# VH-VL binders against b7kms5: the designs that were tried, part 119

Target 1, 80 residues: b7kms5
Amino acid sequence: DTFETVRNTIRIESEVDESLRQLCHEERITKETWLEAAYLYLCEKPEELAQVIQLAQERLSQRKAIADYKRAKTMQERFL

## First folded at step 8 (VH-VL)

Design ba20 (framework fv_miptenalimab)
Fold by ESMFold2-Fast, scan of step 8:
Structure ba20 (fold): chain C 80 residues (1-80), chain A 128 residues (1-128), chain B 107 residues (1-107)
Amino acid sequence: as target 1 above (80 residues)
Amino acid sequence: QVTLVESGGGVVQPGRSLRLSCAFSGFSLSTSGVGVGWIRQAPGKGLEWVALIYWDDDKRYNPALKSRFTISRDNSKNTLYLQMNSLRAEDTAVYFCAHRGYKFSYGPGTWSSYFDYWGQGTTVTVSS
Amino acid sequence: DIQMTQSPSFLSASVGDRVSITCRASQGISSYLAWYQQKPGKAPKLLIYAASTLQSGVPDRFSGSGSGTDFTLTISSLQPEDFATYYCQQLNSYPLTFGQGTKLEIK
């Protein structure tokens, strides 16, 4: 736990962002404090943290696969 | 100084129930970050994880045992329990109580968990 | 479920020997692996966690290595008190699973 802060810019899926904004509004917390609390909570349960990391790796792989597919299709259309 | 002492084992007939206890000293079961659980070992066989309970009452079970076994704790007695129902011959084992440690380190460490303190074990024999 | 397979299941060696026990996970577990020593009639004792971190009080002759799916426990110079059964455990995914054990006995 620290009182010094840093600014971070992140890009997340639109539907996830909307859901998280709704949760934060209803519970009267901020996305920043939710992120901090979620991470700190998971650090006390490394077994759960490992699962979250695997999900993150899967989501990253899916985003990369979609981007690669879109790029390949665009290139084919341009040279068709 | 941490100690774990199991009790409640014995000989029991198939189909019956038995409750094991584990008394902890040296830390509180309600302390943030604490996790404790049960690991069993059948005669001549290896270790099998049974269940784990966290300080926030979050529970995790071996799926093979979840329908018959219940893990719980009593913070006032600083005691962990395993309620075993519908016991079968294959449940015959030494049941160990264990503390789940974890490390979150900013240095050359790890975000990892492990079982660092174990009780002596209590024997459950399911026999007619 | 993640299956943990140890090799060998049985190992015969002499005092002073260097021995290695391997553990293989059926899927990637990063470094979420612990090694335990168990003597007959006793509870297991934690030796190593996070694949390679030695637990306090454990002799320096014990070491661990590996990540992902392949892991090794090494005892650099066997002592009489090291003859025991050794288990690996993955703590990456539920259910938590152990290897079948490696029994190390005196030759």
Scores: ipSAE 0.362, ipTM 0.839, lowest interface PAE 2.8, mean pLDDT 90

Design ba21 (framework fv_miptenalimab)
Fold by ESMFold2-Fast, scan of step 8:
Structure ba21 (fold): chain C 80 residues (1-80), chain A 128 residues (1-128), chain B 107 residues (1-107)
Amino acid sequence: as target 1 above (80 residues)
Amino acid sequence: QVTLVESGGGVVQPGRSLRLSCAFSGFSLSTSGVGVGWIRQAPGKGLEWVALIYWDDDKRYNPALKSRFTISRDNSKNTLYLQMNSLRAEDTAVYFCAHRGYKFSIGPGTWSSYFDYWGQGTTVTVSS
Amino acid sequence: DIQMTQSPSFLSASVGDRVSITCRASQGISSYLAWYQQKPGKAPKLLIYAASTLQSGVPDRFSGSGSGTDFTLTISSLQPEDFATYYCQQLNSYPLTFGQGTKLEIK
């Protein structure tokens, strides 16, 4: 076949997944092809890509902060 | 051989309209990844971005100008336009058309865009 | 909007000098920054993009550095043809914005 593919496992917010699942159903596409198309499109618009990267960095920072808080709370409960 | 040829500048009274044109050769405005736009410079002042249009007809404007200025293209003529309405004295400037380039490669200094080809500029003077 | 501030606004230097012009963004722009040179009556010319990548055909005495909010354009040994106005531009977010310019003049 024309395409050599690789299997990726990703974890995203359940609410985001639900919304994306509904979009893919309505538009008759798959999550895989949406991801490929979105990335390739943004590669041709670096100005837009930069904004997406900034949002991704903000989301990553938020997830790390939540994980750190949860870890700290567990330690506090353990010693109190 | 990329060339940009601008036309349409001139002297106009406040409140009037002008349409600027920029004829491109050496690439097609409909080619995937292409972006072209307008940047202006008032006398003795710095550069100010006006608008950008992409190959897919996606348009981006300086918010200060969006209500009065419209960017468009005609792929069959390979020409970029800027329609300027309700002109004010502060719109007096040299208007440059420019090609937005970009480069993606593995290594440092990639993943960015820039304006690599510029027209010679056309002068718009708004005075009473 | 992202504000781009250049310093200095005016710079006097002699041929052979090493000169540096700085550009500061009001928020992080990663490496989405370009530098342009403009001579009187002419269109700007691209020198550097992605903060540090030299455009083809630009002399290697020009270099760019920085990321995030602070950027520098350096000319290692100033030549007579380098006396011009220099602009930085962020291409990270809309509206695209330029610095106010740095006029480099002969001492």
Scores: ipSAE 0.342, ipTM 0.824, lowest interface PAE 2.6, mean pLDDT 89

Design ba22 (framework fv_miptenalimab)
Fold by ESMFold2-Fast, scan of step 8:
Structure ba22 (fold): chain C 80 residues (1-80), chain A 128 residues (1-128), chain B 107 residues (1-107)
Amino acid sequence: as target 1 above (80 residues)
Amino acid sequence: QVTLVESGGGVVQPGRSLRLSCAFSGFSLSTSGVGVGWIRQAPGKGLEWVALIYWDDDKRYNPALKSRFTISRDNSKNTLYLQMNSLRAEDTAVYFCAHRGYTFSKGPGTWSSYFDYWGQGTTVTVSS
Amino acid sequence: DIQMTQSPSFLSASVGDRVSITCRASQGISSYLAWYQQKPGKAPKLLIYAASTLQSGVPDRFSGSGSGTDFTLTISSLQPEDFATYYCQQLNSYPLTFGQGTKLEIK
């Protein structure tokens, strides 16, 4: 029996991707099954899930700040 | 039905050790997502979390107690333990064991854990 | 550590009254908050989890509200069996912490 799946393309930081790729190679699993397993595991420990969500919010905030800075700098260089 | 029964409490002198037991039924600590913890209450005071053990043997401690207390289990006997070392007067309390439940749903903000079934407690008195 | 502060520490009320107990977290805990009732000489009993979800078997006169740092437990029409001590607990992060308790006494 085949699980109904959706195709999802995500963009993650290169350093994280490289580390995760190596982990998946060593353990002989795929990024998709690791993501599914990690999420399901955390759902059974809501107190750990809360911490992961906080980290995700912090990383998202940092990523937005960096993107905002780069956008402003690019516009300044091209129009100034 | 879920039941938990603590035992092993008593009067003990400062500096000594004591092991508490919690016999449970109605659930298995081998079941994915299950956890069992210890919560204590000093006479006339509020509740203080001591330790928690999960189905996968992951253990979490109150940092103030981690150096002196150890949580463990015996799945074949459906029993939880709390090993207490170097006991102090401030450890005088009723010690409860409790089943840790959790709920997960698709809606954010409804995910949570909680202690849904509690034992009656066992009293530990540390005195000279 | 996340400190949980309850208000008031002591509450005097009459049967039939509507009463509210508040709980404040020293940092955001989303909705990872539970409420317990404890009667003298007995173990605590879970009333509410996820800040507002009523535990099975608990009378519907009990309700919870709030998110983030400020939470409220309300009893809409106080019954004789409701005179007890109430505790909030955050389950957002370790160590798990409880409020100091609110003792609800008959007037």
Scores: ipSAE 0.171, ipTM 0.793, lowest interface PAE 4.6, mean pLDDT 90

Design ba23 (framework fv_miptenalimab)
Fold by ESMFold2-Fast, scan of step 8:
Formats: sequence, structure tokens, C-alpha cells
Structure ba23 (fold): chain C 80 residues (1-80), chain A 128 residues (1-128), chain B 107 residues (1-107)
Amino acid sequence: as target 1 above (80 residues)
Amino acid sequence: QVTLVESGGGVVQPGRSLRLSCAFSGFSLSTSGVGVGWIRQAPGKGLEWVALIYWDDDKRYNPALKSRFTISRDNSKNTLYLQMNSLRAEDTAVYFCAHRGYKWSLGPGTWSSYFDYWGQGTTVTVSS
Amino acid sequence: DIQMTQSPSFLSASVGDRVSITCRASQGISSYLAWYQQKPGKAPKLLIYAASTLQSGVPDRFSGSGSGTDFTLTISSLQPEDFATYYCQQLNSYPLTFGQGTKLEIK
């Protein structure tokens, strides 16, 4: 049968989005199908999946650190 | 400066084993995204990929050679190895080790890999 | 396995000529193609990766084009040091495979 899909809203780094958008345009695929293919490929190679998870955790930590910095700076400027 | 130097080649009789070494400097095989491989070239012939090892110890082989050849490394010595068993006359070749890099290319819009630094090669001759 | 076929296998040219070498893959490989130059007794040297991206330090008279199955390496104005054997390689899937080579000789 045909596959059923779900809709997601995600926010990613603008440089990553630009790079991914260019890749999808050149290869004539969509961001949705690239994400599916990347995940399925990694699932077939657990060692690579583990490496990607580590990178994702590092990126999430970086985003949290940046958000914390911006919040602290805003509070300092507003309340000091 | 990246350098790779192969050693261990020589004349060997059919059916015997030989281990090649590749001493490298200027990069670490523990660095994410790095790989090092073996490519061979028979006299007067073209290039043939033998094997590749990645930073995460993932190993890929030419299926025609996988049963007889083993790629390995010693990160503490910055050395790559190729163990060759059950050698045949058709294994006679110059064996190169090469650094496998990868990069994003804006024009093509993709990540791709390539072999950018090569050693001078070591010659293996399998004859009686 | 993906078979890489180069054309021509032999090419004679003069300094100053515009030279093109073609490489055809038996299956689509997108842009996962590299070009190498090899001089007698020497290791290969990377010229181009991702079909069209020049390696740092490679003269801009070298260019690559193509995607999918058909690829071309062009030397816009041949120099004496360009006489060598050229190889294409696909890095799309395992096993990695090379073309048979194109020997570029002085006319």
C-alpha cells in the first residue's frame, strides 16, 4: 500500500537549512524524503546511528547554551 | 603537512601471506570523518580499490578481496596495516595507502569523499 | 558493482589544445565522482571531487562537469606538465570503482 504521512514543524540552524535545501534541489528530492532516507540508512548501520545521536546531543547542548546566554543577557539589560 | 609512507612489500611465493604497513603523519585516524584506505595498481594496469577503514573502525572491503585481506590500524603509532593472505600472481601490484577526506561542495550541493593524499606505494610481487 | 568506463583510452594532443575526457557510470552516481592525475612512477593526485569542485592548488584550466551517469574532465589549454594518465572514480557506493584510465600523450 501507499504510506501514510504526518506533518511536523521543525526549526533548524539557517546554514544547515540552506545546505539541505540546496542538496534537495540538486538531487530533486524533498527535505521530508531526505530525512526519511537518512534515518533509515542510519538504522541499518547502528554504529553510524550512535555517532549521529552523539552529534545531535552536542548540537542540542550548544543550542541550549546559546539560548541561556541570550536570556541572561536580556535579563541583565532589562533589570539592571 | 600530511604524509603517508608504505612499507612491507617484496617478492613472495603464491599461497603465502604478507603484511603491509602505512606510517602516516599530519592527521589522526581518531578524528571524526577521517578514513584511510588501500588502493593497488598492477603493472601497466589501472587503479583498484582494496579496502578502507574509518575513524570509527568501520571497515569496507572490495568484495573480491575481503576473504583474503584484512585492514587494521594502530592509532597510538599512526599506522595502517593490510594483512594479505593466500597471495596469488594477480595480487602483484604497487599498493598505495591514501587519506580519505570529505567535504561539502556548494556547487553540486552535496557531501562527498575523495582520496587527497597518497603515499609513494610499496611493490608486492607474487611469483615462484 | 558500478562500472566506470572512460573514453577515449588514449588521446594525443599538443600544448595549448583544449582536451576533454569522458567518464560514464553504469548506474546513477549523482555527483559522487572524483578525477585523478597520475604520472609515470608516481602516486595519483586528486584534481576534482564532487564531479566539479577543484581541489586546492589545482590550476583552474582543469574543470569537471556532469552528474548522474555522464561526466567530463576538461583541460582548457594543455600544458607540458599535463601529459599523464587520468582516472575517474565513483564514491557513491561500495565497492569504490575506478575507470580504466585515459592516457594523454604528446602529439
Scores: ipSAE 0.016, ipTM 0.643, lowest interface PAE 6.8, mean pLDDT 88

Design ba24 (framework fv_miptenalimab)
Fold by ESMFold2-Fast, scan of step 8:
Structure ba24 (fold): chain C 80 residues (1-80), chain A 128 residues (1-128), chain B 107 residues (1-107)
Amino acid sequence: as target 1 above (80 residues)
Amino acid sequence: QVTLVESGGGVVQPGRSLRLSCAFSGFSLSTSGVGVGWIRQAPGKGLEWVALIYWDDDKRYNPALKSRFTISRDNSKNTLYLQMNSLRAEDTAVYFCAHRGYKYSLGPGTWSSYFDYWGQGTTVTVSS
Amino acid sequence: DIQMTQSPSFLSASVGDRVSITCRASQGISSYLAWYQQKPGKAPKLLIYAASTLQSGVPDRFSGSGSGTDFTLTISSLQPEDFATYYCQQLNSYPLTFGQGTKLEIK
């Protein structure tokens, strides 16, 4: 077909999801189409795309740091 | 801004119990990675970590004190507690409560923790 | 338990001097080390965390270095307000432990 699609599952933070859900309902769009539109728009704005990539890298590092921190707590408990 | 104020100290006889309180403001213990704890200092001696409680109610104790001391909190009152049982002369010290912060770099697996805000301390004297 | 040993326990110096205080961990703690300053009758104040990161508001004459087991706190040019007791702390594993302290006194 002309518009082939791929199914993907993503995990995002609950507060972000709730805000995005509200936006989608109010504007009568879907999360899928919002993601497609946001990506396409940013691809035409290199400076803004760079800022979004930086924020994404920061958020990923935060999630990894929190996970590592929680693992450290558990590991310390095991070696008592 | 961020403040912590200890109370509940005093003179107490060996074998008795005492509960310390720490009223805090300027931060939420619901914030991921945040914790608050107790550090004590005997007269003329150095610092000794007592206990720590995290945002997820995970509690960590100095093994030397775990059997006698209990850390707890009341989030609705922004208050931290330390219940001290079977007090001994060696428990005589100034007890500080402190905010535990953390910071991470952009690289995965790199993070740091520290005690960045401290209360003025409350004095506990265990004597006959 | 990880034992933290500071050297020296007492240090005498003059205003304007460059001084260094060392801290040694009994096992590797990577960079999970903080330095605190304490003046008589006051609560400790955070100076440095992650072994070498200066806390906001702390004068740039303070610096930290090291990783693993050996760490150093340096004050490049002592000021009168710097005469205090300094403590290192490891935050790598439980129980959290502090060094015994280094008392910096006027010579």
Scores: ipSAE 0.000, ipTM 0.622, lowest interface PAE 19.0, mean pLDDT 86

Design ba25 (framework fv_miptenalimab)
Fold by ESMFold2-Fast, scan of step 8:
Structure ba25 (fold): chain C 80 residues (1-80), chain A 128 residues (1-128), chain B 107 residues (1-107)
Amino acid sequence: as target 1 above (80 residues)
Amino acid sequence: QVTLVESGGGVVQPGRSLRLSCAFSGFSLSTSGVGVGWIRQAPGKGLEWVALIYWDDDKRYNPALKSRFTISRDNSKNTLYLQMNSLRAEDTAVYFCAHRGYKLSLGPGTWSSYFDYWGQGTTVTVSS
Amino acid sequence: DIQMTQSPSFLSASVGDRVSITCRASQGISSYLAWYQQKPGKAPKLLIYAASTLQSGVPDRFSGSGSGTDFTLTISSLQPEDFATYYCQQLNSYPLTFGQGTKLEIK
């Protein structure tokens, strides 16, 4: 009764998920509380937040590039 | 090429104040993730962390010392300071300044920190 | 505060020996542990960080292991220059804390 919560479904890289699961197990926390704490902490440190946003943008660009490449290759193999 | 050199130590009477300096080169305290701290060592005893300042001016203190000690920096001079007030005999020690680095050491989303470069130390003796 | 306890506090050994020093944290610190070597009259030198990662320039006879609460520093074949005091440090939580030190002496 202390917090109103929202359920989310997110997709992250398998290696990242495994690392985060190990961290949460060792530290005795949940992925949900780690995410909340990380975001709240970074909001108190704008310079660190900026670095995280830059990394996020780079990772998103890489994932889009990979997806675009796979789509192009599939069309070439299917429709040639 | 990273160097840190402490100065300002000496013999001081109980209850007095003293300011230590640490002149550093080979890195900038404005670089993200970087910090510089003070670690002390009483004669014949082990290491005790005093304080740490990060690139974003965030300061962390040993709670036992926070009320009497203040860490600060002057980036234009590449110098770190430790202001020590109300000195006690128990503060007698060699005071080291050290560079705090960090790396991602395990999988994605993890990090490690460490003190990789240390100065030679400056001796503070609190004696009547 | 997280208390770091080293065992033994004093260790006597001979050149060529395999030596192990242990460090125990009073609560879980994951792998946020560093090992330092200090020679008389000198500043500490970083040997290992993240419990098991060897610092650049440190001889490979040094190794670290462990996670959580129990950690070990091992020197596989002791050399004359290795006689020193060794400290573990946790960097998991503030205040940062060191073990009491292990003095490695010539037998």
Scores: ipSAE 0.005, ipTM 0.620, lowest interface PAE 13.8, mean pLDDT 86

Design ba26 (framework fv_miptenalimab)
Fold by ESMFold2-Fast, scan of step 8:
Structure ba26 (fold): chain C 80 residues (1-80), chain A 128 residues (1-128), chain B 107 residues (1-107)
Amino acid sequence: as target 1 above (80 residues)
Amino acid sequence: QVTLVESGGGVVQPGRSLRLSCAFSGFSLSTSGVGVGWIRQAPGKGLEWVALIYWDDDKRYNPALKSRFTISRDNSKNTLYLQMNSLRAEDTAVYFCAHRGYKISLGPGTWSSYFDYWGQGTTVTVSS
Amino acid sequence: DIQMTQSPSFLSASVGDRVSITCRASQGISSYLAWYQQKPGKAPKLLIYAASTLQSGVPDRFSGSGSGTDFTLTISSLQPEDFATYYCQQLNSYPLTFGQGTKLEIK
């Protein structure tokens, strides 16, 4: 009898993954336990959680803008 | 704080190959949205776009040069390359590398691009 | 390819003058146009992008206008450091193309 877990597949930016991987190696923890701890900690601090949500919204907007830019690059190829 | 420095130019005979390098700092070509390219200028003439490479390794070329020129990068060295093959007298020029900046407005598909930081250039002379 | 034609190719002016350089695209490019300044022996410097947006650090005597096919770069009161060659560039379609340049020289 232990923890019940779910497997999630997420895609994050390479540089963020590299940084987090280094932190986990140095502190001897896993990405899974870091994510759980970070979320639980922030749930106890609503004002800080709100700031994290704002950052997440900004990052999501940036990724959508980059996708739009990629489409615009494709449209620049009007001449054969 | 953004700098680009070209190297590898020189005098070369027609039909030969040359590889130019551009060492950059102050930005990463791994950063989403970033692009870097090559623009050349023949003596006493105007600017001519050569090639562009984006963060996702998407490459765009001047169609007049695509068959002879190849753009590539080495992210670990923060270096951009231009491989030039089958050189002709008409390729004699100063070759600049330049950072391609962009801005995206809030809203659907609104964007603008420009070359905001340039290196000093490296001179290629194709002499017969 | 989209042809960019600048007018005039040569312009002679005095300090304090108001000068305008025109750039014409052979096809509509919306506002995807940039202006560059190049001094002898130096790399080009971005002045304006999106036809009318001034690059940070560029003096406000420089302004750009136009959309579609006709564009203008204006210097409201010419200074000694403004004597240079100016280029327009379309960034609407590949291949990216530049105008032939306008050389601004002192009278």
Scores: ipSAE 0.000, ipTM 0.646, lowest interface PAE 16.0, mean pLDDT 86

Design ba27 (framework fv_miptenalimab)
Fold by ESMFold2-Fast, scan of step 8:
Structure ba27 (fold): chain C 80 residues (1-80), chain A 128 residues (1-128), chain B 107 residues (1-107)
Amino acid sequence: as target 1 above (80 residues)
Amino acid sequence: QVTLVESGGGVVQPGRSLRLSCAFSGFSLSTSGVGVGWIRQAPGKGLEWVALIYWDDDKRYNPALKSRFTISRDNSKNTLYLQMNSLRAEDTAVYFCAHRGYKFSLGPYTWSSYFDYWGQGTTVTVSS
Amino acid sequence: DIQMTQSPSFLSASVGDRVSITCRASQGISSYLAWYQQKPGKAPKLLIYAASTLQSGVPDRFSGSGSGTDFTLTISSLQPEDFATYYCQQLNSYPLTFGQGTKLEIK
């Protein structure tokens, strides 16, 4: 059929999740359909898609830096 | 066959207003995914993006021009407009309307946009 | 704003030559770059989009390469009709910006 789906598990920042949950509740949609609609909409506006990708890259870099810092601190405390 | 025809240019005094029109044939401005806009070129100079309007009436402006220029469309006439207010000598240019295309490519995997159809331009001269 | 800088601003060449024009973005723009050709008194014509994809109907002597900040437009064997001004454009961020142009003239 034309509606084969895949299951994904994602981890997002708790404050972002809270805001998205409120949006989905108020608008009576699901996170799954919001994600699909948002991506399809942005595909028709590549200039805006590019901006979203840049924001995503910045957020990913920030999360990695935080994770690296926490790992280094934990290692230091265990061995020093 | 896609055609874009600009009109409304002319000689105008500083501080005045002018409205440019662009008539489109071969596609509908209200079709999902369509984007159209204005790009200008001062005599002997390069290209400068002015504004873009999407099929859902979402608008984007060059910040340097946003306070004085307004982009709009009339779907019933399939026509794009640029309302220019408080005109200055630096606004002297040929104004092109253009269709913004986009495409997904499989190799390399990418999304991109471009201006694929252009009108021949209408000349605006701001002179006292 | 993302500044687009082209090199050279002026290029003199002969029919049959291989010529290259470069375009540099002040910030990363991935592959959201287009190249246009403009002849005197005419509207620009799209040559390449997504940095390296030829627009339908454009001769295969034109090619584009690059990603991120550094891009190149190459004409492998210059023809008489190729003498024109060439512009790059980034479509990654608003405002959309063009390079200053490269004027390609007969030697």
Scores: ipSAE 0.342, ipTM 0.832, lowest interface PAE 2.8, mean pLDDT 90

Design ba28 (framework fv_miptenalimab)
Fold by ESMFold2-Fast, scan of step 8:
Structure ba28 (fold): chain C 80 residues (1-80), chain A 128 residues (1-128), chain B 107 residues (1-107)
Amino acid sequence: as target 1 above (80 residues)
Amino acid sequence: QVTLVESGGGVVQPGRSLRLSCAFSGFSLSTSGVGVGWIRQAPGKGLEWVALIYWDDDKRYNPALKSRFTISRDNSKNTLYLQMNSLRAEDTAVYFCAHRGYKFSLGPLTWSSYFDYWGQGTTVTVSS
Amino acid sequence: DIQMTQSPSFLSASVGDRVSITCRASQGISSYLAWYQQKPGKAPKLLIYAASTLQSGVPDRFSGSGSGTDFTLTISSLQPEDFATYYCQQLNSYPLTFGQGTKLEIK
């Protein structure tokens, strides 16, 4: 019955955010409505959704590897 | 195959300087995540870490040795160096160079590091 | 500095025996621990990294266990080529430190 929104804070790569920001400005839509529309559209196309999920998994793995390496390097440093 | 070969050791008098070299093949020190280091072993004693250099030229030293020892590299020659200054009798040891491996893995440890390939060592004797 | 202490410093055993060597860190190092084997006149050889992961080419009679501060290297059935000195190393923080070594000798 009640329609309401949930606030989400997300962190994405700066270049991707800038590209998305420009698209939203030019098309006169918001990041929120673009995200909703993209998800709803992909839910109707299972093969395309699978490709997006694969890309997301690859990007997450790369970010984890980099973050883990940086964390490891930091943990190997000691305070004077 | 990965190989590392140390050279430059010898007998040297206290207070003098010596530069060790490590010629490596089978990997590039320009590859992200790669590191190479020096580990030494005094006669009849255990292993002591000396220094480590990473692909991004970040360097780490044993604090006891940092003031006298400098690690460097020449990527065009696939060679690692250890410059040792103000040598003391206590620096007498076999000096090994070793490749520092890095692996991302799933599980409780998402990354790991280790020295997986070692050279045969070069002997430094500091004696009057 | 993180101190690594091995027990025992000397171990006598016979071929076919199950032997265990322990390593204690003076503070928590998670699983950032490696085990090396060194034979006289030779460079150390990596056996185990991440406390329990066997290096490629190392016989499966070698195993590692533990996390935090207490670690164990086990050889399930000792072979003649296993008589050597064994070292643990922490790779959690600088300076990197090794245990004093455990010399495994024939009984």
Scores: ipSAE 0.000, ipTM 0.622, lowest interface PAE 19.3, mean pLDDT 85

Design ba29 (framework fv_miptenalimab)
Fold by ESMFold2-Fast, scan of step 8:
Structure ba29 (fold): chain C 80 residues (1-80), chain A 128 residues (1-128), chain B 107 residues (1-107)
Amino acid sequence: as target 1 above (80 residues)
Amino acid sequence: QVTLVESGGGVVQPGRSLRLSCAFSGFSLSTSGVGVGWIRQAPGKGLEWVALIYWDDDKRYNPALKSRFTISRDNSKNTLYLQMNSLRAEDTAVYFCAHRGYTFSLGPRTWSSYFDYWGQGTTVTVSS
Amino acid sequence: DIQMTQSPSFLSASVGDRVSITCRASQGISSYLAWYQQKPGKAPKLLIYAASTLQSGVPDRFSGSGSGTDFTLTISSLQPEDFATYYCQQLNSYPLTFGQGTKLEIK
C-alpha cells in the first residue's frame, strides 16, 4: 500500500498561509495532508462543498479584478 | 434494503416537550458520508426541513427551530432522535426521518446530496 | 435563506400528456437540486438529484433539466400513477429549502 503523489506549486494569500502554517505546526500535520483531508471531507458533504466553492469563486473573482486593474494601470503609465 | 420507522408522535399540549425516534436498518450512521435528517409537513402544506445529523456527529438545523429542537443519535441502537421543546400549535405536522445520500466523483463533475429513503412519518398534534 | 418557487401550483392533465413543472431559486444553486414525488398519505419519493440525474428505479419518462436558478421537471407521457404532488429542494446551502409544491391532478 503506497501513496502515489504529485508535486504541485500553489500560491495563496500570505495571511492565510501564516494561519495555516501555525495550525499545521500545533497539530503536527503538513499542509499537503491538510489539503487532502479537507477536500476528501468536503466531498462527503456536498452542501458544505457548495459553500466552499462559492467562497473560492468570490476569491478568484477578486484576484482577477486586481490583476485586471494592475494591467490597466501599467498600460496607462507606459503611455503617459 | 434501507428502512426507517418513526415513532413517538401523539397529542401534546402547547409548551410541553416530546421526543421522536427513528429506527433505521440497512445502513449505519457510523459509515463515512452518511447523514440522516428530519423533515416535517403541516396538514395540507408543503415540506419543511428540520434538522440533519452526519456520521461525524456534525448537526445542522433550520434556524427557525434550532432553539427548541435537538437532533441526536444512538449508533448502538441504530436510532435517530428529535427532542422537541416548548411546542407550539404551528409545530403540528407529520414528522419524517430520511436517509441523506450523496454523490461525488473525482472524475466527472458530479456532487450532490438528496434524501433517498424516507420513513412513513409520525404525527405530532399540538393542541389543548 | 434561499427561496424556492414552483410553477404552476396546480396542474390538470390527461394520461399521455407531456407536462413540465418549473422551480426557481432566489439565488444561484448550481445543480444542487432534487425533485420528489408525494402521493396522499405517503412519504416523499426521490425522483431526480443533481438537477438531472434520475434516481435508480424511477421510470425514464421523468427527466430534469436546468442549472443556476431555473429548473424543470418533465414527465414525457403521463401515467395514472403520476398524479401526485411534486416538490423541488435546494441542497446548496443551509437551511435546506423546498418549493411550495405542484399538485398534478387528472383532467
Scores: ipSAE 0.277, ipTM 0.821, lowest interface PAE 3.4, mean pLDDT 90

